# VH-VL binders against Arf guanine nucleotide exchange factor SYT1 (SYT1), part 4

Target 1, 216 residues: Arf guanine nucleotide exchange factor SYT1 (SYT1), of Saccharomyces cerevisiae (q06836r405to620)
Amino acid sequence: SRRSSSIVNALSSFVNLRSSSLSSSRQQHLQQQQQLQQKLDVSLEDLPPVPAPEFSDSCKDFLIKLAPYGKFIGIILTEKDDEFKKNCLNYLLTNCFEFKNDPLDIALRKLLMFLELPKETQQIDRLIMAFSFAYYKAQKSYSKKKGIECPWSNADQVYFIAFSLLMLHTDYFNPNNKSKMTKHDFVDLVHNDKYSGGNEIPMAVLTYFYENVTAK

## First folded at step 4 (VH-VL)

Design c14 (from s6 with light chain Y94W; framework fv_siltartoxatug)
Fold by ESMFold2-Fast, scan of step 4:
Structure c14 (fold): chain C 216 residues (1-216), chain A 122 residues (1-122), chain B 107 residues (1-107)
Amino acid sequence: as target 1 above (216 residues)
Amino acid sequence: QVQLQESGAGLVKPSETLSLTCGVAGGSFSGYYLSWIRQPPGKGLEWIGEIYHSGSTSYNPSLKSRVTISVDTSKSQFSLKLSSVTAADTAVYYCARGHYDFWSGYRPFDYWGQGTLVTVSS
Amino acid sequence: DIQMTQSPSILSASVGDRVTITCRASQSISSWLAWYQQKPGKAPTLVIYKASSLESGVPSRFSGTESGTEFTLTISSLQPDDFATYYCQQYNSWPLTFGQGTKLEIK
């Protein structure tokens, strides 16, 4: 739908706004991947039919079969509410992406450099939820290794903040929305969430996210 | 080492505009919140406002009609203008920077300038 | 606006004493409270952040606690260098607000 297409465009813009804050070598790597992704302007419909998983396939086996589909792997694995494909997505995000020392917005940028965001809201939800779970586990593992407190309480908190960032960008850049969400509105929205721990995120971090998402 | 230093006229006449600049040396201010805080002689601290490197501002409602904070990334500085000053605006003015590191958490105003006294007098 | 109230306004103590300064928020601020130390003629310096986290380089005799909207700064075994004015500050919502200050002076 137009709304889901708007979300896809909004998130892509958000990802681009964060590149300047990365380390030089990581920034260069992400820029190269972004340029490669932009040059591969083909749709999933232009590719051969997606193979169905075979009974004997492990997640690794199926991901190898999906390798030629590249940036569309996220769309393919989130097309349906399916346990095997969900497990394959979790395997991909846990073993093929490195999130351990990344702030959430940098990790989200990294995800979207390699995987095209789905157009349907249910598919976006499945992708971001799987991402949030993998990100949280990586953060918690890294924090334990370094003897530092994990800044995240749980995966639901990560999901809530990631989704809130998606909604903020969509709301702010919608030309039909005459009453834009202010910085104060965004902080209040997140801080009023006690169930997912939004109230535990510092105001400065939320305003940093707000400024980056809404930048022109 | 990060250093913040205030500069500007120490004497301002009533009804005129108070203008101060804060220079940031020893580190980038991108991604940080840059604030102005004042302290009248013998009194407590009052937050004036903040700016992000994008130019986005937030002001104390009690001063909002008179305050403008601006940033100049190329000069590594940010500035305060407070219009229509009165004797009540006599204070030491501080610039301060919050430190946020994802792994160490948020520390509000862990870096302060030395402060500059601004006297409003004829 | 969230109002921060400190008590006492003046505290007289001797070297070696255990002193406690209290700060109360008019509304919930979660743990988003900092404590600053200010010596005469100097800028404030951060002592405690997120209610109980000790800033790097600050002596371990300083500690902070929280209980609802009430926050305390405790200095165990007071040293000569600790005589200063202390301010609490909430950073949960705009505008950022400070307590009125507690002057810790020699008895």
Scores: ipSAE 0.029, ipTM 0.583, lowest interface PAE 6.8, mean pLDDT 82

Design c15 (from s6 with light chain W32N; framework fv_siltartoxatug)
Fold by ESMFold2-Fast, scan of step 4:
Structure c15 (fold): chain C 216 residues (1-216), chain A 122 residues (1-122), chain B 107 residues (1-107)
Amino acid sequence: as target 1 above (216 residues)
Amino acid sequence: QVQLQESGAGLVKPSETLSLTCGVAGGSFSGYYLSWIRQPPGKGLEWIGEIYHSGSTSYNPSLKSRVTISVDTSKSQFSLKLSSVTAADTAVYYCARGHYDFWSGYRPFDYWGQGTLVTVSS
Amino acid sequence: DIQMTQSPSILSASVGDRVTITCRASQSISSNLAWYQQKPGKAPTLVIYKASSLESGVPSRFSGTESGTEFTLTISSLQPDDFATYYCQQYNSYPLTFGQGTKLEIK
C-alpha cells in the first residue's frame, strides 16, 4: 500500500478496531479487505524495509508506521526479545482488538485473520503469550461487569489452550501427517497437563474447540 | 519412561551421505521438538537441527545446505541425513527431545539418546 | 548467531567445595538458558532450565542464577558424582548454541 488514501484506511481500521465510530457494516468490509490481502502471495521481503522505531515513538506512533505492513505486524513485533516491540504488541492486542464477547477459538481465529502466524517457535510463543494475556484480561473484566464467573483461571491456562489449538490445527491439516490427532488424544493431552491448569477445563469445552478447529 | 535410541551406519566414506534414525519409546511423541546434536571426539556440543511432529524443521545455518531431518509418526521415529561428508563430520551423534514450555516457548533437552559414533574415513 | 562463552575451561576442586561456573551470552537471551552435565562416555543430562529452575531428580545442591547476560551454575557442596563436564545452552534464538564446556576435575 503505496497509495495515501489506502494507507489512511488501513491505519484507521488497524489502530481503531475497537472504535465506536465504525459501523458493523464498515467493520465487516474492512475485515474482508484484510482477509483478501492475507490470501495474496506477498512476502515481507517484497515490501520496503521495515522502519526502526525512533526514541520518541510511543507504541501507537510505531504501530502507525507499521500499518502498511498489515498481516506482517505480528512477525515484525516478535522478531526479537525486545521490550519496546513487546509493549507495542501488548498495546495492539489490548486496544485494537475486541475479545470480550469471544470464545477462545473465535478470538484466536480473529487474531490470525489480521496477523500472519510467525514461522519461528520463539516468535509464535511471543505472539500467542501476548494474545493470551490480552484475552484473559478482557474476559475477566467482562465477566466482572456482567456479574458472572470468569471461565479462565489465569493467562497461562489461556496460553496453554490457545497453543494446543494451534498445534491441533497444524497436526490435523498437515497432509504429510498420517496419524491425525483424534478428539480423545486432544482431550487427554490437555487434561494430563496439571502445570498449565488444563485438567480444570471441562471435557465438553475441549471437544467443542476440537470440533470447531477441525471443521474448517 | 521415555527412551531415545540412535541407529545407523558407524562408518561413512568421504563425499557420501550420513544417515541416522532415532527411535522414541515410552511417553508422548506429539507436542515435542526432536533434535539432532553432535560432538566431535574431545570437543563440545553442536546443534544440527530439529523437527516437530508436523514435519516443520529448523536447521543450523552452518549445516543447512547438507542437512535433511524427517519424521515418521507412525513408527515414532525421526531421521537425519547429512550429505557430502568430510572428516570434519566425524562425531558422536545424539538425538534429543525438547518440550514446548509455555513460559519460554521452548523447553531444553530433557531426554537424550545414548549417542552413536559416526566415523568419516576412506 | 548467539555466542555462549563459559569460564573457566577447567576447574579443579575437592569434595565439599562450593564451585561456580559462569556462562556469558553475546546478546540478551532473557532466562532461556539450560545447564547440562556430561560424564565421560555418556550423553548429557539436564540440570537447570530457565536459568534457575532445577530439573526433577537433580540434587538441591545445584542452583542457577542470572544477571543480564551472565549466568552461573553453583554446586554448594561438591560430591564425587559431580565431577563431569558442564555445558550451558541458550534456547532464545535459532540456531540453538552451546558453550564450549567447563571440565570439573578432582584437585
Scores: ipSAE 0.000, ipTM 0.437, lowest interface PAE 14.0, mean pLDDT 80

Design c16 (from s6 with light chain W32Y; framework fv_siltartoxatug)
Fold by ESMFold2-Fast, scan of step 4:
Structure c16 (fold): chain C 216 residues (1-216), chain A 122 residues (1-122), chain B 107 residues (1-107)
Amino acid sequence: as target 1 above (216 residues)
Amino acid sequence: QVQLQESGAGLVKPSETLSLTCGVAGGSFSGYYLSWIRQPPGKGLEWIGEIYHSGSTSYNPSLKSRVTISVDTSKSQFSLKLSSVTAADTAVYYCARGHYDFWSGYRPFDYWGQGTLVTVSS
Amino acid sequence: DIQMTQSPSILSASVGDRVTITCRASQSISSYLAWYQQKPGKAPTLVIYKASSLESGVPSRFSGTESGTEFTLTISSLQPDDFATYYCQQYNSYPLTFGQGTKLEIK
């Protein structure tokens, strides 16, 4: 089983780069590497066996060992309910991504550009929850530094909206679905969920996300 | 400064379709919400509907069965069609622009056209 | 639909006066309320957005406050140019709705 050079190169760039701080040439290079990786149609089963973490590994040590697995790192770190792997995922999302300047839809797009979305519902939940925590933390820090109000109340609210955006994208771009979710429907759906705090999100924020997610 | 300008027939017969166009000049057209708002003589403002540059629309439910808003990005304009008009549709019709910036928030209608009076009479 | 109710319908005042106009929403709209000024024969112009944020170019004598579903527009020292009709508008829910207007006129 040979490792793709595109995967190795993309992951090396990924580990060291902040997406909002990328130069134009580095952004273009990263995009090209991701496109090439997708064209190769490489699956996780085509790669060498995933190494188990050693007792002495830090999160950084284990993430370095996972570097060759590129887009699959999210799948690997969410495969089981495991504290060490949760900590590694949180480290990755907090220290290797930059979300402070990003609206949620752009941040979510960045996440999914570098990490393949898992197929299993519980793995998706773990990935998106960890993302939401990291995103909320970055947004609070940015808002405080800039002296502006944070648009988010807590990480659970971010999680609910992020998951809603994933569902909207799936619904809207499904060629078998002729009755697409309208902007009114999306706003109503989110606003009716009082438990997750969806009713606290302004219509303007939701319509902004709707337009961006449904755009080609 | 962005400029919005309404145009179209000022007189429409009952049961016919009212048709107006709003031209957008200066600034960016893309990424904005473009609305139609009307004001009957001596009365208040009523929101008719909005369109995003992609063609995505939202209409006031009270008018939804009669209203169509469309956009032509190549001409930097958007239009309103209101079918089956009656004397109650006599009003000054405004086009207006709203925009959203994630960090600054949604600013409602920051730029308005001058308005055009449409009278419905035989 | 969220109903916006303004009071008073007509307010008579003199130059230099402090005036307050009130707008009440029938349901929660958070802070997503705007105030517009409209002079006879002219289009409305934005004065305040998000309940209390001054639009660029608007004089500092204008201010907005919120308390639950009640919102106010205050002009601290009336100038001749301020006599106009003022409208509140919620933009938290579809359809967008306006208040009936408050006409501010010279005593």
Scores: ipSAE 0.071, ipTM 0.601, lowest interface PAE 6.1, mean pLDDT 82

Design c17 (from s6 with heavy chain S58N; framework fv_siltartoxatug)
Fold by ESMFold2-Fast, scan of step 4:
Structure c17 (fold): chain C 216 residues (1-216), chain A 122 residues (1-122), chain B 107 residues (1-107)
Amino acid sequence: as target 1 above (216 residues)
Amino acid sequence: QVQLQESGAGLVKPSETLSLTCGVAGGSFSGYYLSWIRQPPGKGLEWIGEIYHSGSTNYNPSLKSRVTISVDTSKSQFSLKLSSVTAADTAVYYCARGHYDFWSGYRPFDYWGQGTLVTVSS
Amino acid sequence: DIQMTQSPSILSASVGDRVTITCRASQSISSWLAWYQQKPGKAPTLVIYKASSLESGVPSRFSGTESGTEFTLTISSLQPDDFATYYCQQYNSYPLTFGQGTKLEIK
């Protein structure tokens, strides 16, 4: 359908991100997000049944088959704990997204601009974990190439912070929540998790993320 | 490139409010944490507090009940008000910026104003 | 509050000397420590950030190291312009706190 064409165009943007040397400002990035969201006004129920992967499919082959599903690809690939679909998600996030020059909050916004957030907690977990692995790998590679220290210790630390930022956004912009998470609450939440390395992140960096996520 | 400049009264009476302004030239507020730091004569440095361009603040707990920091992005300036001053508040007051750049990390105070002496005396 | 303890308070040295200033945090601050140089009547200037990263424009004779909660600033071949007071500062936790300073003076 016509709306399916819009989804295909949005997915084409993922592929083009990998080949682009274009750098965009934060303002341009947010405007692009708003424009792309306007094109993705389709329910998964409106689309044909999701095809099962064929035995001979590579991750690339299956992702090509999922192209018409656009923003729902994240939901589709995280529906169950499945090794092949997990590998396809990792391929998508590593090869079709460009995270190497993004602070975490911007990279997370980029992910959610193109992929709809799943409804179920286990699916959200799988999506954000895969994102965190791809993001960490990109940052470590970029830092090594530039001869600078990677600000992240490991993918689990990225995962913890990314999930915390997602929860902060959900909490802060939920009209039903009359008691919003403060900057102090957010810093305490992150710094009290020594297992995930949250205590290793400077308070100034956490306040930077808080301000950006909660900004109008 | 970036320049910070403090201004305000150099003499404040005990119990009154100390008021200083810092003008910021040559840079964007994006990614800046703007701080006030003081140094009493012959002593070390003490952090007072900071503000982000959004107006969000962090204050030193020892001064929190007396400190207000505000920002005016249209004038490219931020200000410090310290109420109920005593002789112990006599110090050189500095404004300084912290800059977060994801690749280089957070640099706490890479640019400082020249400092302004504020004396609390009757 | 995290307490930053600097030693020595005063260090006398000659041009060409290698000097080391130490700073100890009362609790873990990871690598979130900066070093500043302050000359009489002037504002401090950033020398080292993130324990060992040299600020742009600062001579390569300056270096920083870390070992647990102990941090050092080393000047490998002291120059006349290096005589100043040096401060360490942690930026891991609020409130941000400074060491009490080390005055580097001509021997």
Scores: ipSAE 0.006, ipTM 0.539, lowest interface PAE 10.2, mean pLDDT 81

Design c18 (from s6 with heavy chain S58D; framework fv_siltartoxatug)
Fold by ESMFold2-Fast, scan of step 4:
Structure c18 (fold): chain C 216 residues (1-216), chain A 122 residues (1-122), chain B 107 residues (1-107)
Amino acid sequence: as target 1 above (216 residues)
Amino acid sequence: QVQLQESGAGLVKPSETLSLTCGVAGGSFSGYYLSWIRQPPGKGLEWIGEIYHSGSTDYNPSLKSRVTISVDTSKSQFSLKLSSVTAADTAVYYCARGHYDFWSGYRPFDYWGQGTLVTVSS
Amino acid sequence: DIQMTQSPSILSASVGDRVTITCRASQSISSWLAWYQQKPGKAPTLVIYKASSLESGVPSRFSGTESGTEFTLTISSLQPDDFATYYCQQYNSYPLTFGQGTKLEIK
C-alpha cells in the first residue's frame, strides 16, 4: 500500500471524536474518553467572537488575529461577499501556501488539510474560486521560470476541474450512492466541457486525478 | 531496465476461459497503467483493457462482459481472463505499460511484452 | 468510440526516400496520439508520442506533425531497418483505439 500512507481524505470527516466507542472494561473506556478529550476538534462556536475587519490595519494584520482560528479561517473569510475578506483570502492562499509544481489534486488536498471546507454552497464556491486563481498564478509563474509550457490554460479551467474533483469525491464516498462514478464517466464528464476548457485536459491527467481522489 | 513477459496456455477450447499472466521486472509497478492488447493473425491491434496498481480497471466496451484484469503487486504481475472464447479470440496477446506523467500528459505504451499466441480451437 | 483511419494501407518506397504516413481521428483528440513501429514477429515499439515528441532512443529521421484531427508520421531518409508496419493510437478517450496500420515495404 504505498499510496495509503500518504493518502489524505480532506473532503470527509476522518475521525468522529464526538462518537463514543464500546470498551471491554471501564478502565479502557475512561482512557479512550481522556484521549478523545485531549484530541477533540474545536468547533467555531467554542472560540471567542471573530474580530471585526474594520479594526485591522491590513489583510496581514487581520490574518494574524485569525491565526488562533486555524482551520476555520477559510469559513470566516468566505462568510459573505466582502472585498476586504476576499483580499485577505487571496493573500493567505498566495503567501501561506506553496502550490508550485503540485498537481491540482495534491494542491486541493493541501488546501483542505489546513482549511475546513465550508458547508454553504456559496462559501465553497468562493473558497475554491480563490484557490483556483492562486493555484493558476503559481503554476504560470513556475512554468515561466522553468521555460516550459503551463499545463493550465486559465483560472476558469482550474476552477472547473477543482470543483469536478470535489464532486467526484462526494459522489464516490457517499454511502447512499450505490452507482459510483466510473473513470469513464469522469473523463467523459470533463471532456464534455468546452466552455471552461475541460475538453483540453489530457486523459492521462484526468485518470491520475481519478485514481488519487477515489483512493481510500 | 524494464521487462514485461506474458505467460499462459497457448491453446484454449471454445467456450472456456483464456487466462494469461504478465510478469513485470526491473521497474516500478506503482504509478503505471498496465494494459492487455491483442492482435489477430494478419490484423491490427485492439486494446482489451487496463489496470492500475490499486486494482482500478477499465475495459474495452466490446469485451467488457467477458474480460477481467487483476493485479498482484506482491508478485509484480497482472493477469487477463477472457471468458466464453471463440475462434475470433485467436490472437497474439501483448501486455504493455503506459508510464504516465502529470505535467506532459504522457500515456503511450513505452514497453511491451514479446507477445504470446493464444489459439482457440477444439 | 474514436475511429483512427490510416492511409495508405501499403506504402512502397526505396532506401533514402522521404515517406509520410497519415492518420485521421473521427473526433478531436487534441495532441494525444502515438505512433508505433512493428516488425514481423515482434512487439510494437513506441516512436512518437503527444503527436510530435520523439521517443528516447528513436532516430531523428522520424518526426510527427498534427493539424486538427489529421496527424502524420514522416521518415526523412528511409533506412533498411525502417521497413515495418506503423500504427497510430489515440489516448485521449476510452476505449484506446489504434489505426488499422500502414505496411511500409521495399519498392
Scores: ipSAE 0.152, ipTM 0.634, lowest interface PAE 5.3, mean pLDDT 82

Design c19 (from s6 with heavy chain L34W; framework fv_siltartoxatug)
Fold by ESMFold2-Fast, scan of step 4:
Structure c19 (fold): chain C 216 residues (1-216), chain A 122 residues (1-122), chain B 107 residues (1-107)
Amino acid sequence: as target 1 above (216 residues)
Amino acid sequence: QVQLQESGAGLVKPSETLSLTCGVAGGSFSGYYWSWIRQPPGKGLEWIGEIYHSGSTSYNPSLKSRVTISVDTSKSQFSLKLSSVTAADTAVYYCARGHYDFWSGYRPFDYWGQGTLVTVSS
Amino acid sequence: DIQMTQSPSILSASVGDRVTITCRASQSISSWLAWYQQKPGKAPTLVIYKASSLESGVPSRFSGTESGTEFTLTISSLQPDDFATYYCQQYNSYPLTFGQGTKLEIK
């Protein structure tokens, strides 16, 4: 839709923002705010107060209000177990991101390019679970249209692998960690997790993701 | 099309290091898994290990303490070093290519070198 | 390690016969199984991958099936150049492991 395209364009513009010449003070202020939002050292507390959703707001309406918060949208929508914000996050990930032709590692990288990971464990869980549901849905639809089998059994399996890849990336690039996880160690770790169905995921899939996540 | 060729000394003394190189021609080196597989005379196949063009390796745990696989992407080559060899390491050594494609799956070894016999004797 | 067991170890057959070789995994490997043909003095060549997918250039008389942890390689009408040793290989888990081989010989 037009409005969904506008939200995607706003997020894309935020990530790909370039300097431009502006004459009005209002436009200059907005440009400076957008530049500050792109810096890694800017926190959500440094921005104006987050607007509360109004009773009449649709998910689209609220997401448009959140567009200026850019990378913090994921943190805002996962702050607490809130049904409306959860629906807004699901809407964002389903309608404003394109995952159907992406391997999981590329899709995850795409998510994290636009949205900053929360620091609280419960918020990370909400974000990655919502992502996994949207990704699985997109993969199922794509596979059906192409007449091929979906490589994923369910959204929980996607969630487990996405989280495992995040842990691998953190472990591998942590300068304080002197014992990096090998490809064999990663496969064994995933395959030993029967609770999450890790034992059902082929080594070939895991090694593919390992190579891509550990690459620069 | 794609061709793999093993090279290296065919005779290695006990306790020394076995060293082999596999040259790849006729196709892309990047994006593939490159493996070493051996076959003792009259016996079956044993996977030694693999390397990706990035240098990422996986080794058979039974050989891990003695095996090192390395890659030289500029020469489209990868190499095997197996230390502290004994008569049990006498085998034909093959290099082979594996390929993973997310949608079509993994071909573990679609191209093989001709194999090179390495004999461990004094 | 996942153990791969082939049966029979030796199979005697005549040209034109339908032959079936079996491979059993010690635990689940999904469909991640390949079959190789090896002639004396030569490197193995890939015949089947992902349990039932025929490798390019391999004759259509070769086929693979799977049922749980049991896999079969079938040659529907045996030709003279099919007499060789066949190996199954799992690639679901590290380390990659091969069956002990089935030698297909002339009856």
Scores: ipSAE 0.006, ipTM 0.538, lowest interface PAE 9.9, mean pLDDT 82

Design c20 (from s6 with heavy chain S56D; framework fv_siltartoxatug)
Fold by ESMFold2-Fast, scan of step 4:
Structure c20 (fold): chain C 216 residues (1-216), chain A 122 residues (1-122), chain B 107 residues (1-107)
Amino acid sequence: as target 1 above (216 residues)
Amino acid sequence: QVQLQESGAGLVKPSETLSLTCGVAGGSFSGYYLSWIRQPPGKGLEWIGEIYHSGDTSYNPSLKSRVTISVDTSKSQFSLKLSSVTAADTAVYYCARGHYDFWSGYRPFDYWGQGTLVTVSS
Amino acid sequence: DIQMTQSPSILSASVGDRVTITCRASQSISSWLAWYQQKPGKAPTLVIYKASSLESGVPSRFSGTESGTEFTLTISSLQPDDFATYYCQQYNSYPLTFGQGTKLEIK
């Protein structure tokens, strides 16, 4: 319930910070051009039907079968609430990604470089939650081995910050959005969520993340 | 060893713009939050604003309409401009750095300049 | 803005005394509080950060504690060099704010 509270608060704050003003005719034209170009790119619908896992499949076996689907693997593994596919996603994030030396913004960028973000809210939730657990475990392990305190209190805190960074990235690099989220807006967004522990992250850490996410 | 040093005019007339520069020596700008802080004679400290090496700024809302902070990484300096000054702006002005390291934590003002007195009078 | 309130405003003490200065935040700031020492005519210097972490080079007689929104700076055995004005500062949220200061003076 804290995770649901965190995503609801992040989405609510993001909506409050972003105006839904009418796009200019130029921006609408650019959106139409971008949508047309997206139709020229391969989409999951253009690929052969996704194979169902066989009873004897390990997570590794099924991930090998999904290899041709590349960037769509995240979408495939989060399509519905399914235990086997959740385990396969966790296997992927644990064995194919290295997060232990990464700040959260870099780790999130690494994730999104290889896996296409789902469009449906529940799928985004499953992907980012699995990522956050994998990241938190890696950071906790790294901190213990290095003999320093882990900067993260728990996976739910990581989840909320990761989702907030995702919203920031989407907002900042959307050419149709004239009202970009400011550093102050981002700090306020995170600090207003006490249930996720966002208020426990120092302003300096959040501004560090903001600067890195918004940098070209 | 990091050293910060303020420079600029010590006397500014009412309604004019106060302009100060802080030179930073002996350290990198990477990860530094560079702030201006003032202290009226016999009173406490007031944070004016900060700048990150990217040029992104944050200002005290009480001063935001009058304050501009800028950074020149090629000269290892950052500057403060405070417009429309009055006698209430008479203070010692300090520059200071905050140092963040993700693993060891944040130190908000671990190094300070010596301070420069700016008097606002006709 | 988060208001930082220090008490007492003036504290008179003798060398060798144990002294405690208090700082209260008007809102939760977690542990994101620093303490500074300022001697007459000089810039402030960092003493404690993250509520209880001793800055490098600062004598071990200095310590900080936290309890909710209440923070303390303690000097276990006051030395002549410790007579100064002390300021607390929160760095959890913008704008950064300081307490009004506590002047520690010789009795």
Scores: ipSAE 0.000, ipTM 0.492, lowest interface PAE 13.9, mean pLDDT 80

Design c21 (from s6 with light chain S93N; framework fv_siltartoxatug)
Fold by ESMFold2-Fast, scan of step 4:
Structure c21 (fold): chain C 216 residues (1-216), chain A 122 residues (1-122), chain B 107 residues (1-107)
Amino acid sequence: as target 1 above (216 residues)
Amino acid sequence: QVQLQESGAGLVKPSETLSLTCGVAGGSFSGYYLSWIRQPPGKGLEWIGEIYHSGSTSYNPSLKSRVTISVDTSKSQFSLKLSSVTAADTAVYYCARGHYDFWSGYRPFDYWGQGTLVTVSS
Amino acid sequence: DIQMTQSPSILSASVGDRVTITCRASQSISSWLAWYQQKPGKAPTLVIYKASSLESGVPSRFSGTESGTEFTLTISSLQPDDFATYYCQQYNNYPLTFGQGTKLEIK
């Protein structure tokens, strides 16, 4: 709680400070909006109204009802702080995704290939926290089965790195950002967060993730 | 077998730009960090900076305003430019290669060039 | 910057001796430390990485240990080819930093 709040605040403050110093041009925003309007992609608002869970629904029952919503399932399940929907998200990430023996950046890419990232910070937080718990559980289980040491100390550490990678991706691939986060900036950001144990994560691991996230 | 070889002018005048190139032969270029390290006569080693095949760089903050490292993957080489040189920049300059292993988390300089002496004098 | 301090600066020893040189980091670097050997007029060569891992092709008489921020390089039985300057290097934080060097010379 305190540690997760500190991580989110530190990362958001750093990203917002850097992004705010880089005011986007009006012309660039208009051009981007025009390009998006030209794409004929289905949005959530174009689909039938999202069904509410019925009292008798299991997580599996509700997920079956949400199947037609595809990429939007993550957005739907994180809309509010709701225990049933949180349980459905945990079920989805534990039983419908395979993160076994995946490097964290690959697992995160896999998540985002199938589930659209929410727009609101609280929803992003819920999605990434659920992902991090499922990922950690899968990694710990796999390591125990194979008789090898798990590289991750706990789910909170996974959450911190996953969210950091997401922020790096957002910063690096945002065309409105004129000054991108450098590798040195990223390492310093993570190493300076004592609450999450970021100072314990090797520079080589962080630079490995940096290169993978920023590649093509 | 991997070989790294430095090349460039051995004598540079004060206030001018020092330019060196490192050729990489016999091994993988992709996936490695390529660094410049210098050693003033009779002194220790100082890391200047590194580059990845993508062009991603990291520089020693003490030199950042004067240093540019670039990579040419088609020629399997990377280069150092150090501007506004003074006598303090007189050193043997080495290029070196390091690599990343996610689970091991190490990036030792496993291969070095032979080094090239650059003297800054009028 | 992380400061790496080596001791001693000069170590005199005889062939067959067991020698230990020390490197101390100004803050935690976990196990992300390498040792290099440099002979006069030549480039450094990697000896130990990740504090205690022996580089391929390096004789088994070389070993490394770690304890907190203190690291050691030990040569169990000195050979004539081992007389050189040794450098430690941390690679946990930017900028990468080296110790000042320990010159191992003939007694």
Scores: ipSAE 0.063, ipTM 0.591, lowest interface PAE 6.2, mean pLDDT 81

